# Ledger of designs, part 253: VH-VL binders against q9umr5

Target 1, 268 residues: q9umr5
Amino acid sequence: SYKPVIVVHGLFDSSYSFRHLLEYINETHPGTVVTVLDLFDGRESLRPLWEQVQGFREAVVPIMAKAPQGVHLICYSQGGLVCRALLSVMDDHNVDSFISLSSPQMGQYGDTDYLKWLFPTSMRSNLYRICYSPWGQEFSICNYWHDPHHDDLYLNASSFLALINGERDHPNATVWRKNFLRVGHLVLIGGPDDGVITPWQSSFFGFYDANETVLEMEEQLVYLRDSFGLKTLLARGAIVRCPMAGISHTAWHSNRTLYETCIEPWLS

## First folded at step 11 (VH-VL)

Design xa51 (framework fv_acimtamig)
Fold by OpenDDE, second read of step 12:
Structure xa51 (fold): chain C 268 residues (1-268), chain A 123 residues (1-123), chain B 106 residues (1-106)
Amino acid sequence: as target 1 above (268 residues)
Amino acid sequence: QVQLVQSGAEVKKPGESLKVSCKASGYTFTSYYMHWVRQAPGQGLEWMGIINPSGDSTDYAQKFQGRVTMTRDTSTSTVYMELSSLRSEDTAVYYCARVGIPFSDYEFWGDYWGQGTLVTVSS
Amino acid sequence: SYVLTQPSSVSVAPGQTATISCGGHNIGDKSVHWYQQRPGQSPVLVIYYDSNRPSGIPERFSGSNSGNTATLTISGTQAMDEADYYCQVWDSRTYVFGGGTKLTVL
C-alpha cells in the first residue's frame, strides 16, 4: 500500500486548489489516502505562519499516528514554509518525502501582483518598513519577506523565516535541525516561469545577495553553516531538485507533466 | 483603469454553439482568474465556471460540464467562453468577472465585470 | 447543495436604512460577498469578505455576517440605490448566489 499523502495549500488557497492533484494521485497511486488540509483558507492564510504551523500540526499528528510506516507531505507555495517549520518543531514526525511545491523557501522579495494587492502603496524596496515592524509580522507574507538590502532588519525582525533558517540564534535551533533532518527526502520544485516566487530560485533555497545577484543554495550561509540541515541532507542524497519551465504559479498543482516528473516518483 | 469588454449580442438556434469573448485591460491579465456568470431574463446570477491566469486550468459548474469550454489568449488579453448544444433556456446575459485577488481561485468576489453579452437562443 | 436565501423584495423610504438578509447554514463561517445590479446594468461588487467596501463604494454600504445570516445594510438610502442585490459565497466546489433582493426606494 502507498503511504498517506498530506497536502498543505498556499496563500489565498484552500483544499479545493488541489482537486487536480488529487485526481492525479488517485489515478497513478490508487488506494492512496490523500488528506488535503482545509485550514487557514483564503484570507485566513494571512494569519501568522507560526499560528498556521500550530494548526496544521494539530491536524497532521493524528494522521501520522495512524501511519507508522510514514507519510508524504506536499506543500504548495506559502505552505512549503509552513511544512518546513512543521518538520522543524516536530520531534516525532515520520515524513518520508517532503515535497516543496514552488515555495519561497528562502523568502520573497518581489513586486508581484500579490504584493501590489496587499500593499498598494508600497514597493518591494520599501516594504521592509512594514514587514519588519511588529504589526507587519502579524501577516504571513511578512513572515517570509526577505529584503536583501536590509539584512539587519530581516535578521532581527523576521519572526519566522530567520528562525527556521537558523539565521538568528535561538535556543531551539539545534533541536529544530535535528527534527528537520528526520525527513527522508526533500523534493524541491519550482521554475523560472512561476511569476510569483521572486526570485524563483527561492524554491531551491537560492536567493539574492546584497547586489540582487541570485546565489544558489550551496552559496547560502544557511547551507554553508548547515544551520538547519541543508548541507547534511544534500550530503546524504536526500535533496531532490526538480526545476521545470513553462509552469505558472497557479499551475504547479494542476499540471500533469509536472506531477509525473517531479511529484509522482516520490509518492511510493 | 480596469476594463472588461465583452463581445456583442448573438442570436443562436438550438443545437448551435455560442462563444463570447472578454477583453481585459488596465491590469496584469496573467495574474487574475476569470469567472463566467450568466443571468437569464428576469432571473438571478448563475455561476458557470472559472479559468486560471495562465488558461491551462478550468473549473466548470456541474450543470455545464461537457458543454462549456473556457480559454484564454494572453497575447490579446482575452478570455473566451464557449457553450455548445444550446437550448432555449440558455438564453441569458453572459458576464465575465475578474476575481479580486491575484492568483487566487478561492472565494469568488468579482471586483470587475464585463458589460454582459446577450445571447438569445430561439428556433 | 448549499442554498442562500434572500427576501424577494425590500422597500425603504429615502433616507431610511435598508437591510437585506442572506440566510445560509452557518454562513457566518463563510465569506460573503454582495453585488448590486441596477436595471440593465452589470453587477457591481459593493461588499466583499463580509464587511469590506471596494474603492468607490459609498460608506453608507456596510455588511455583517454571523451565525446563519449575512446582512447588507444601506444607511441613508438614496434613489440610486434602487437595484437588485445578490449575496454570494463559495461552497463545496461551487460559487453560490442568493436569489437576489429587489430593493425599492419609495
Scores: ipSAE 0.476, ipTM 0.822, lowest interface PAE 1.2, mean pLDDT 95
Fold by ESMFold2-Fast, scan of step 11:
Structure xa51 (fold): chain C 268 residues (1-268), chain A 123 residues (1-123), chain B 106 residues (1-106)
Amino acid sequence: as target 1 above (268 residues)
Amino acid sequence: QVQLVQSGAEVKKPGESLKVSCKASGYTFTSYYMHWVRQAPGQGLEWMGIINPSGDSTDYAQKFQGRVTMTRDTSTSTVYMELSSLRSEDTAVYYCARVGIPFSDYEFWGDYWGQGTLVTVSS
Amino acid sequence: SYVLTQPSSVSVAPGQTATISCGGHNIGDKSVHWYQQRPGQSPVLVIYYDSNRPSGIPERFSGSNSGNTATLTISGTQAMDEADYYCQVWDSRTYVFGGGTKLTVL
């Protein structure tokens, strides 16, 4: 039988966004128990990410307990960061495949329609003034705002991403790394035509340097220092990279070819 | 300036098919989901379905399943709603409406609406 | 099978406050949006997310939502406010509209 699948949505999403993904899973892996978590839906997705992590943690515990053979996570966009933290804070998780679906794993630095809608007079070059304030850190999108021109402010003010990436020290870092390393597979999905995740390589742990040149995962200090286990996972053969062109941000969960190529193989 | 411009009024016979267009301008077409809503003469608003302009994702109200198809053409920033097997009860004004939050199909609200397309179905 | 209940009509004198209700089970846990539709015209969004006004909508329009009732309030009602008003929520896989309320200003 197939392991249960838990789905965690993104910014301004709900379980409704995954109706096509559920159809694909049912077609290829009939009988799979899929739970799409309807927590922090819509506007509630703006709540601080640590608050979301606690809520999702409470929801996934009983699901994992009922599946001693393990579970799979499919985590979309912002939801991929929630799942990163879940894997670190849970010392008893039994996740086999963690499928990260176009998530800004190293952060976001883009002038998207989300930014225009939330902060109409702001642009990416000045959003750091809002996001790196105490008020800004009460919003999920600011928890992973990563301005490459103000990396010092990001490291000091980010209450979430800098900590889970091991870019700033935390008392629990050693335990979080040990917990994260329990994952069977880290499946990274993303692509150049996403149009929201900026740079798109953030979905693969790449990111801008101070000149806005993208450095890939293997050139990042967090990888080189193995701060939360990426280097160890890669050495184990546990990291899967599945880039695909032609997929826009809202199409990752509803494209059949993407599903068959990047997701289906990891749903044992 | 956001604008949604729909095709003109049509008269159809029972059993025929209807295809209404809605051309978007003034914003990034692929960033916002689009809804179709109809209104029979003297009646209220009735949701028909939603389409993602960026992909092949659609969802239709149960009442219209099997009869409605929504499509888009990114090169012309246009969404289409096709309704087949028309009945006299399908006489209505058909509206397209943009979802109010970019990249979201949750908690629909129509922040901008097309002018409407009157479709009369009579023998 | 979620149902939104609105009164069919509401009458108010010019300058008075009009109140239009939208009833639904635990509607306070949902986000309510309100549309104004004048005869022969397309709907216009007047309130979204319970109480927010779009640009261009006068401050005399306000909204609230708690328990089993959402309310659209129009203060200092003017003749130009004569229209049908519709409330709307998302429930599960369905976008639900209320039946509409005809506001008469006489």
Scores: ipSAE 0.768, ipTM 0.889, lowest interface PAE 1.4, mean pLDDT 93

Design xa52 (framework fv_acimtamig)
Fold by ESMFold2-Fast, scan of step 11:
Structure xa52 (fold): chain C 268 residues (1-268), chain A 123 residues (1-123), chain B 106 residues (1-106)
Amino acid sequence: as target 1 above (268 residues)
Amino acid sequence: QVQLVQSGAEVKKPGESLKVSCKASGYTFTSYYMHWVRQAPGQGLEWMGIINPSGDSTDYAQKFQGRVTMTRDTSTSTVYMELSSLRSEDTAVYYCARVGIPFSDYSFWGDYWGQGTLVTVSS
Amino acid sequence: SYVLTQPSSVSVAPGQTATISCGGHNIGDKSVHWYQQRPGQSPVLVIYYDSNRPSGIPERFSGSNSGNTATLTISGTQAMDEADYYCQVWDSRTYVFGGGTKLTVL
């Protein structure tokens, strides 16, 4: 039998966004119990990420408790950051595969239509003025805004991403690292044609330096210091990288070839 | 300035198919989902389905399943709605409407609407 | 299946307040959007997410949603507000529209 699958959606999404993914899972792994969490749907996805982590935590606890053999997580876009935090704050998670679908794991720095819609007069170059304020940190998108030209402000003001990445110290860091390291597999999925996640390599823990040159995961201080266990996981053979070209941001959950290549193999 | 421009009026016979186009401009075409909604003469609005212009994924209202097909062409920023096996009760004005939140297909509203395409089905 | 109920017509004098109801079971737990459709024209969004106005929509338009009734309120009603008004919600996997209310301003 297959382990249960828990799906966590992204910005302005709901369970409806995953109707095709559920169809694919049912076809290849019939009998799999898939729970797509309908929490923080639509506009509520703008709530602070720590608030979302608390709510999703309460929802996943009974699911994990009823599955002693383990569960898989599929976490899309912003949802991948929620799942990162869940794996760190839960002392008793039994997650086998954590499948991250095009999530900005090192943050976001892009002029997207989300910015135009939320802050019509803002550009990526000046959004740091809003996001790194106390008011801005009440919005999920600002919790992972990572302006490479104002890295000191990011490190000081980020209430979420800088903490879960171990880029700023936290009293719980040691426990968070121990909890995260219990994951069986970290499956990273993303690609150059996403069009939203900027840089797209953020889905693989790469990110811009101050000159907007992308440095890959192995060159990040987070990796080199092994702040939450990436270096340890890579050495253990637990990190899977599955880049795919030709997939736009809203297609990661609805492309059959992507599913068969990057997701299906990890749903034991 | 967002605009959705639809193809012109059509007259069809029962059993034929129609294909209505909706050309978008003034925004990033692939960032917003698109609805198709119809309105029979003197009647209310009826949702037909939604298309993702980026990934070309669709979902259709149950009553149109098997008869409707929605497609898009990113090079021309155009969405299409094809309805087959036409009946006289398919006489309606057909609208395309942009979903109000970028990259979202949930709790959606149509923020901009095309001018409508009148389709008359008669023998 | 989920059904939205609107009065077929509402009449008000210029300058008076028009109130258009949209009834649905526990509709207060859903997000309600409102459209205005003038004769021979396409629908225009006037309220989204229960009470928010799009850019360009006059402050005279307001919305509320609680319990089993959502309400569109037009204060200081003008002749140009004559139109059909439709409420709309998302339920499960479909868009649900109300039957529409014809607003007449004498």
Scores: ipSAE 0.757, ipTM 0.888, lowest interface PAE 1.4, mean pLDDT 92
Fold by OpenDDE, second read of step 12:
Structure xa52 (fold): chain C 268 residues (1-268), chain A 123 residues (1-123), chain B 106 residues (1-106)
Amino acid sequence: as target 1 above (268 residues)
Amino acid sequence: QVQLVQSGAEVKKPGESLKVSCKASGYTFTSYYMHWVRQAPGQGLEWMGIINPSGDSTDYAQKFQGRVTMTRDTSTSTVYMELSSLRSEDTAVYYCARVGIPFSDYSFWGDYWGQGTLVTVSS
Amino acid sequence: SYVLTQPSSVSVAPGQTATISCGGHNIGDKSVHWYQQRPGQSPVLVIYYDSNRPSGIPERFSGSNSGNTATLTISGTQAMDEADYYCQVWDSRTYVFGGGTKLTVL
């Protein structure tokens, strides 16, 4: 039998967003128990990510308990960060494949229509004034806002991304690294035509330097320092990178070719 | 200023197909989902389906599965809804409606509506 | 299938408060949106996410949602408020509209 699949949605999404993915899984892996977690849907997805992590943890624990052979996680967009954090705080998770589906794993720094909608009077260049304030950090999107021009503020004010990345020292960094390393495979999915994740390489732990030049995962300090285990995972062959062009952000969970190429191989 | 301008009224025969267009302006066309909703004369609103920003994903109401097709043309900022095998009960005003949040097919939809397109199906 | 129940009609005198209910099983756990449709016109969003007003919607429009009932409230009802009102939610596989309520301002 196939291992259970747990799905976590993204910003302003719900389980409804994964209706096509469910069909694909059922077709190719019949009998798979797929649970799309309907937590923090819609506007509730703006709640602090740590709160979301706690909620999702409560939901996945029983599922994992009933699946001693392990489970797979498919986590979309913002959900990918939630899942990474979840795996970091859980010392007893049994996740085989963690599939990060177009997630801003290294943060977000872009003037997308999402951003414009949420902060109509702000550009990405000045959003740090909001996101790195105490009240700004009460919004999920600010929890992974990563301004390359204000690294000091990011490191000091980011209450989520900087912590799970181990970029800011905290007492749980070692344990979180250990926990995260329990994952069997980290499958990173994203692409240049996403249009939302900025830069799109963030889905692969790439990101801007101070000159807004995109550096790859291997050039990132979090990798070089192995702050949360990326270097270790790569060394053991546990990281899979699956870039795909021609897919918009809202199509990652509904594209059959993408599913067959990047998702299906890791659901066995 | 967000505007959705739909094509004009149509008269169809049973068995034919209708295709209604919805031209969008005043916002980033490729960032928002679009719904189609219809309303029979003297009746309520009925959801038909949704199409994502890129046009490569759709979801249709069960009632219209197999008969409805939604498409997008980004070059003209136009969304289309085609309904085939028309019946008299398909007589209705058809509306396009934009989802109010970018890249979302769940929350806050219907913030802007087209003016509606009356389609009359009669022998 | 999920069903939203609205009264077929509500009547109020000018200046009075109109209340339109939308019933649904545990609707309080859902996000409810409200649309106004004047005769011969397209629907207009008047409330989203239970209680939020879009720009341009008068403050006399308000919404609430708890338990099994969502409520659209129009204070100081005016003649221009005469219209059909529809509640709407999302449920698992579809978007669901209420049957609509005709508000008459007497």
Scores: ipSAE 0.334, ipTM 0.770, lowest interface PAE 1.6, mean pLDDT 94

Design xa53 (framework fv_acimtamig)
Fold by OpenDDE, second read of step 12:
Structure xa53 (fold): chain C 268 residues (1-268), chain A 123 residues (1-123), chain B 106 residues (1-106)
Amino acid sequence: as target 1 above (268 residues)
Amino acid sequence: QVQLVQSGAEVKKPGESLKVSCKASGYTFTSYYMHWVRQAPGQGLEWMGIINPSGDSTDYAQKFQGRVTMTRDTSTSTVYMELSSLRSEDTAVYYCARVGIPFSDYGFWGDYWGQGTLVTVSS
Amino acid sequence: SYVLTQPSSVSVAPGQTATISCGGHNIGDKSVHWYQQRPGQSPVLVIYYDSNRPSGIPERFSGSNSGNTATLTISGTQAMDEADYYCQVWDSRTYVFGGGTKLTVL
């Protein structure tokens, strides 16, 4: 039988958004138990990411316990960060494939509809004033805001991304790295036409330098220092990068070609 | 100024145990892992093991499993390495080395080293 | 077990560039650290994470790592650079050293 699939949604999403994905999985992998976690839907997805991690942990633990052979995670957009953190804090997870579906894994620095909704009068260049404040960090989107022009503020004020990245030293860094490295495969999916994830290379752990030049994963300090295990995962062939053009952000979970090319191979 | 000061040279007989100390200063002792590395005369560096900041976790090289014990005393900022059942081939200079990143066992590994402790094992 | 391979010795004239290689399977995917050890002294970290210099290490020291070879480069080699050099990586919970390279400045 196929391993169970656990799906974690993104910002302002619900389980309904994944109806096509469920259909695809059922067609190609009949009998697969797919659980789309209905937690922190809609506006509740703005809750602090650590709170979300705790909630999702409570939900996945019993699923994992019933699947001794392992499970697959499909985590979309913001959900990808939640899942990465989840895998970092769980010393007993049994995740085979961690599929990061267009997630801002290296953070976000772009004007998006989500930002306009939350901060109608703020440009991305000024958002650091809000996001790196104590009250700003109470919003999920600020938990992975990564301003390349204010790296000091990011490193000191980011209560989520900087920690799970091991960019700020903390007592749990070694353990989190160990836990994360339990994953069988890290499947990174994203593309240039996403329109939301900025830069889109963030889905592949690429990101801006101080001049807003996009650097690749291998050029990032977190990689070079192996702060949470990227370099180790790459070394053992556990990282899969699947870029695809022509897909908007809201279509990653609903595109058949994308599914067949980037998701399906890792659901066995 | 980070300093690692090791105990003095020792002469041991086969079958005895050695215990080398490494006193740390100039940094937050309880925040850094400590490695032990040895070097036989005219030979290369050989990793022996690592101890975490709290001292409650250690990882030893397979070669020394069962013979080596690493401990640390936070009150004196001192790390210890004990090697039992000594053999002539255990003759070496023993080094403590601090991991360069706090709370990390995989950071830049040996940024500061002790001066070394020569242990001679001879009948 | 993971193995790092270094040349036993390298010789350079003063002012020339010394290159010390460290071979290992897919070493480019690992973080390589380099240590200098002068006769009768403790090892000193000269390069960490492939290409970074600790404070106090001269700029003439540089490192690179790709494919199956990491390289320590010393430009404008000086007499004081005469030492043994060791590369080091982490692999599967083990810290592995190369056999060391004796750099002689002629």
Scores: ipSAE 0.000, ipTM 0.484, lowest interface PAE 13.6, mean pLDDT 92
Fold by ESMFold2-Fast, scan of step 11:
Structure xa53 (fold): chain C 268 residues (1-268), chain A 123 residues (1-123), chain B 106 residues (1-106)
Amino acid sequence: as target 1 above (268 residues)
Amino acid sequence: QVQLVQSGAEVKKPGESLKVSCKASGYTFTSYYMHWVRQAPGQGLEWMGIINPSGDSTDYAQKFQGRVTMTRDTSTSTVYMELSSLRSEDTAVYYCARVGIPFSDYGFWGDYWGQGTLVTVSS
Amino acid sequence: SYVLTQPSSVSVAPGQTATISCGGHNIGDKSVHWYQQRPGQSPVLVIYYDSNRPSGIPERFSGSNSGNTATLTISGTQAMDEADYYCQVWDSRTYVFGGGTKLTVL
């Protein structure tokens, strides 16, 4: 009798990463149909985010069609951005709870081991040269790279994040906003000890200004302009913020206390 | 530079328990998952399980479920593999191996391997 | 229980091309990794994701994966390449190794 749950993984992940999350759901909500999408796994998670959105869209359509009562989305890390775009491009989604697990909703600006592994000679201060090129925008991680010291380049070159956040104009913006606003609840989860998502407040739509001072969601132009509906959702009481300290990036999907506190209450 | 240094060789009796350590250096310990793999004398490689040093989550190969336990200590950058109810067929070289992609437990490949720990189980 | 099949041994003359096969049902849909192990030493990764070389691995090592067979190819084989070679895939919830192939260079 519980609504089905669809899980979308992150960078270099697969359904295997969610084995503990599935155990928790089975314990608290037995009988829930949980589908962890095995698309764009491992290295394929580097493909452009718009390509991933198209593939995940094709996979979620039949699941949503079978559940007229609605579905829940749990979207981890980079997967949270895929789900943001899914909710905007789908004219007929029936998502109740969109649960965003430590996703860089306003973008990423940090020297992580992902950066060192992918671009060993680069630092966060010079990655803009690669990411804001046409070649760089063919990689998912560059689609949400948001250098606060080169915000003009981000706004002009980002083929994904700047568009879905309404930071740059797009012909479909009005339709995307209308579609996104159909979501029942936007559940934002993240915390200061994540160690990968930088700044961690990106998971709550906060981000760096040019001095690397974090401005929270309500101070962002995207919120103030209500570009895709954040201000409307907050006024409706549909945004839930659930920060938790002590959780590292790869532990959000495997921590029981986190699950009980931030996820379980939203799985009707 | 990345190094994985394992504890020294051990001789055990049937029915005893084994605990092998693997100390990591040269990288951010909590950024990479760690595998345990063993190799019986003259035989091939056999996967035992994986541990997340950051979240302490584990997964074990079906054959070892109930006998193996993997743990970590972030203060010393060390992972441990314990194997109980030892039998003569547990005689092997035990390896730790770092998963090749940071923050991922997918698509196993060991980019750096420990030197191995020889464990002999005899009466 | 997914199984990877390798020949037990392959022999090649110095300077010739050695090929080591790794057979598995629809293995072309999986990602294959290859390890070299010299006697008394730890395994060394030589190929990952079917065809990619880690830093420090010579260009004469290459890989392919299609249908039911993945292949490790060593061109211009040298005496130093004499070792055991293992293929490896992830299948469902487990990591599967092939039985290993002993490469002899004579």
Scores: ipSAE 0.765, ipTM 0.893, lowest interface PAE 1.4, mean pLDDT 93

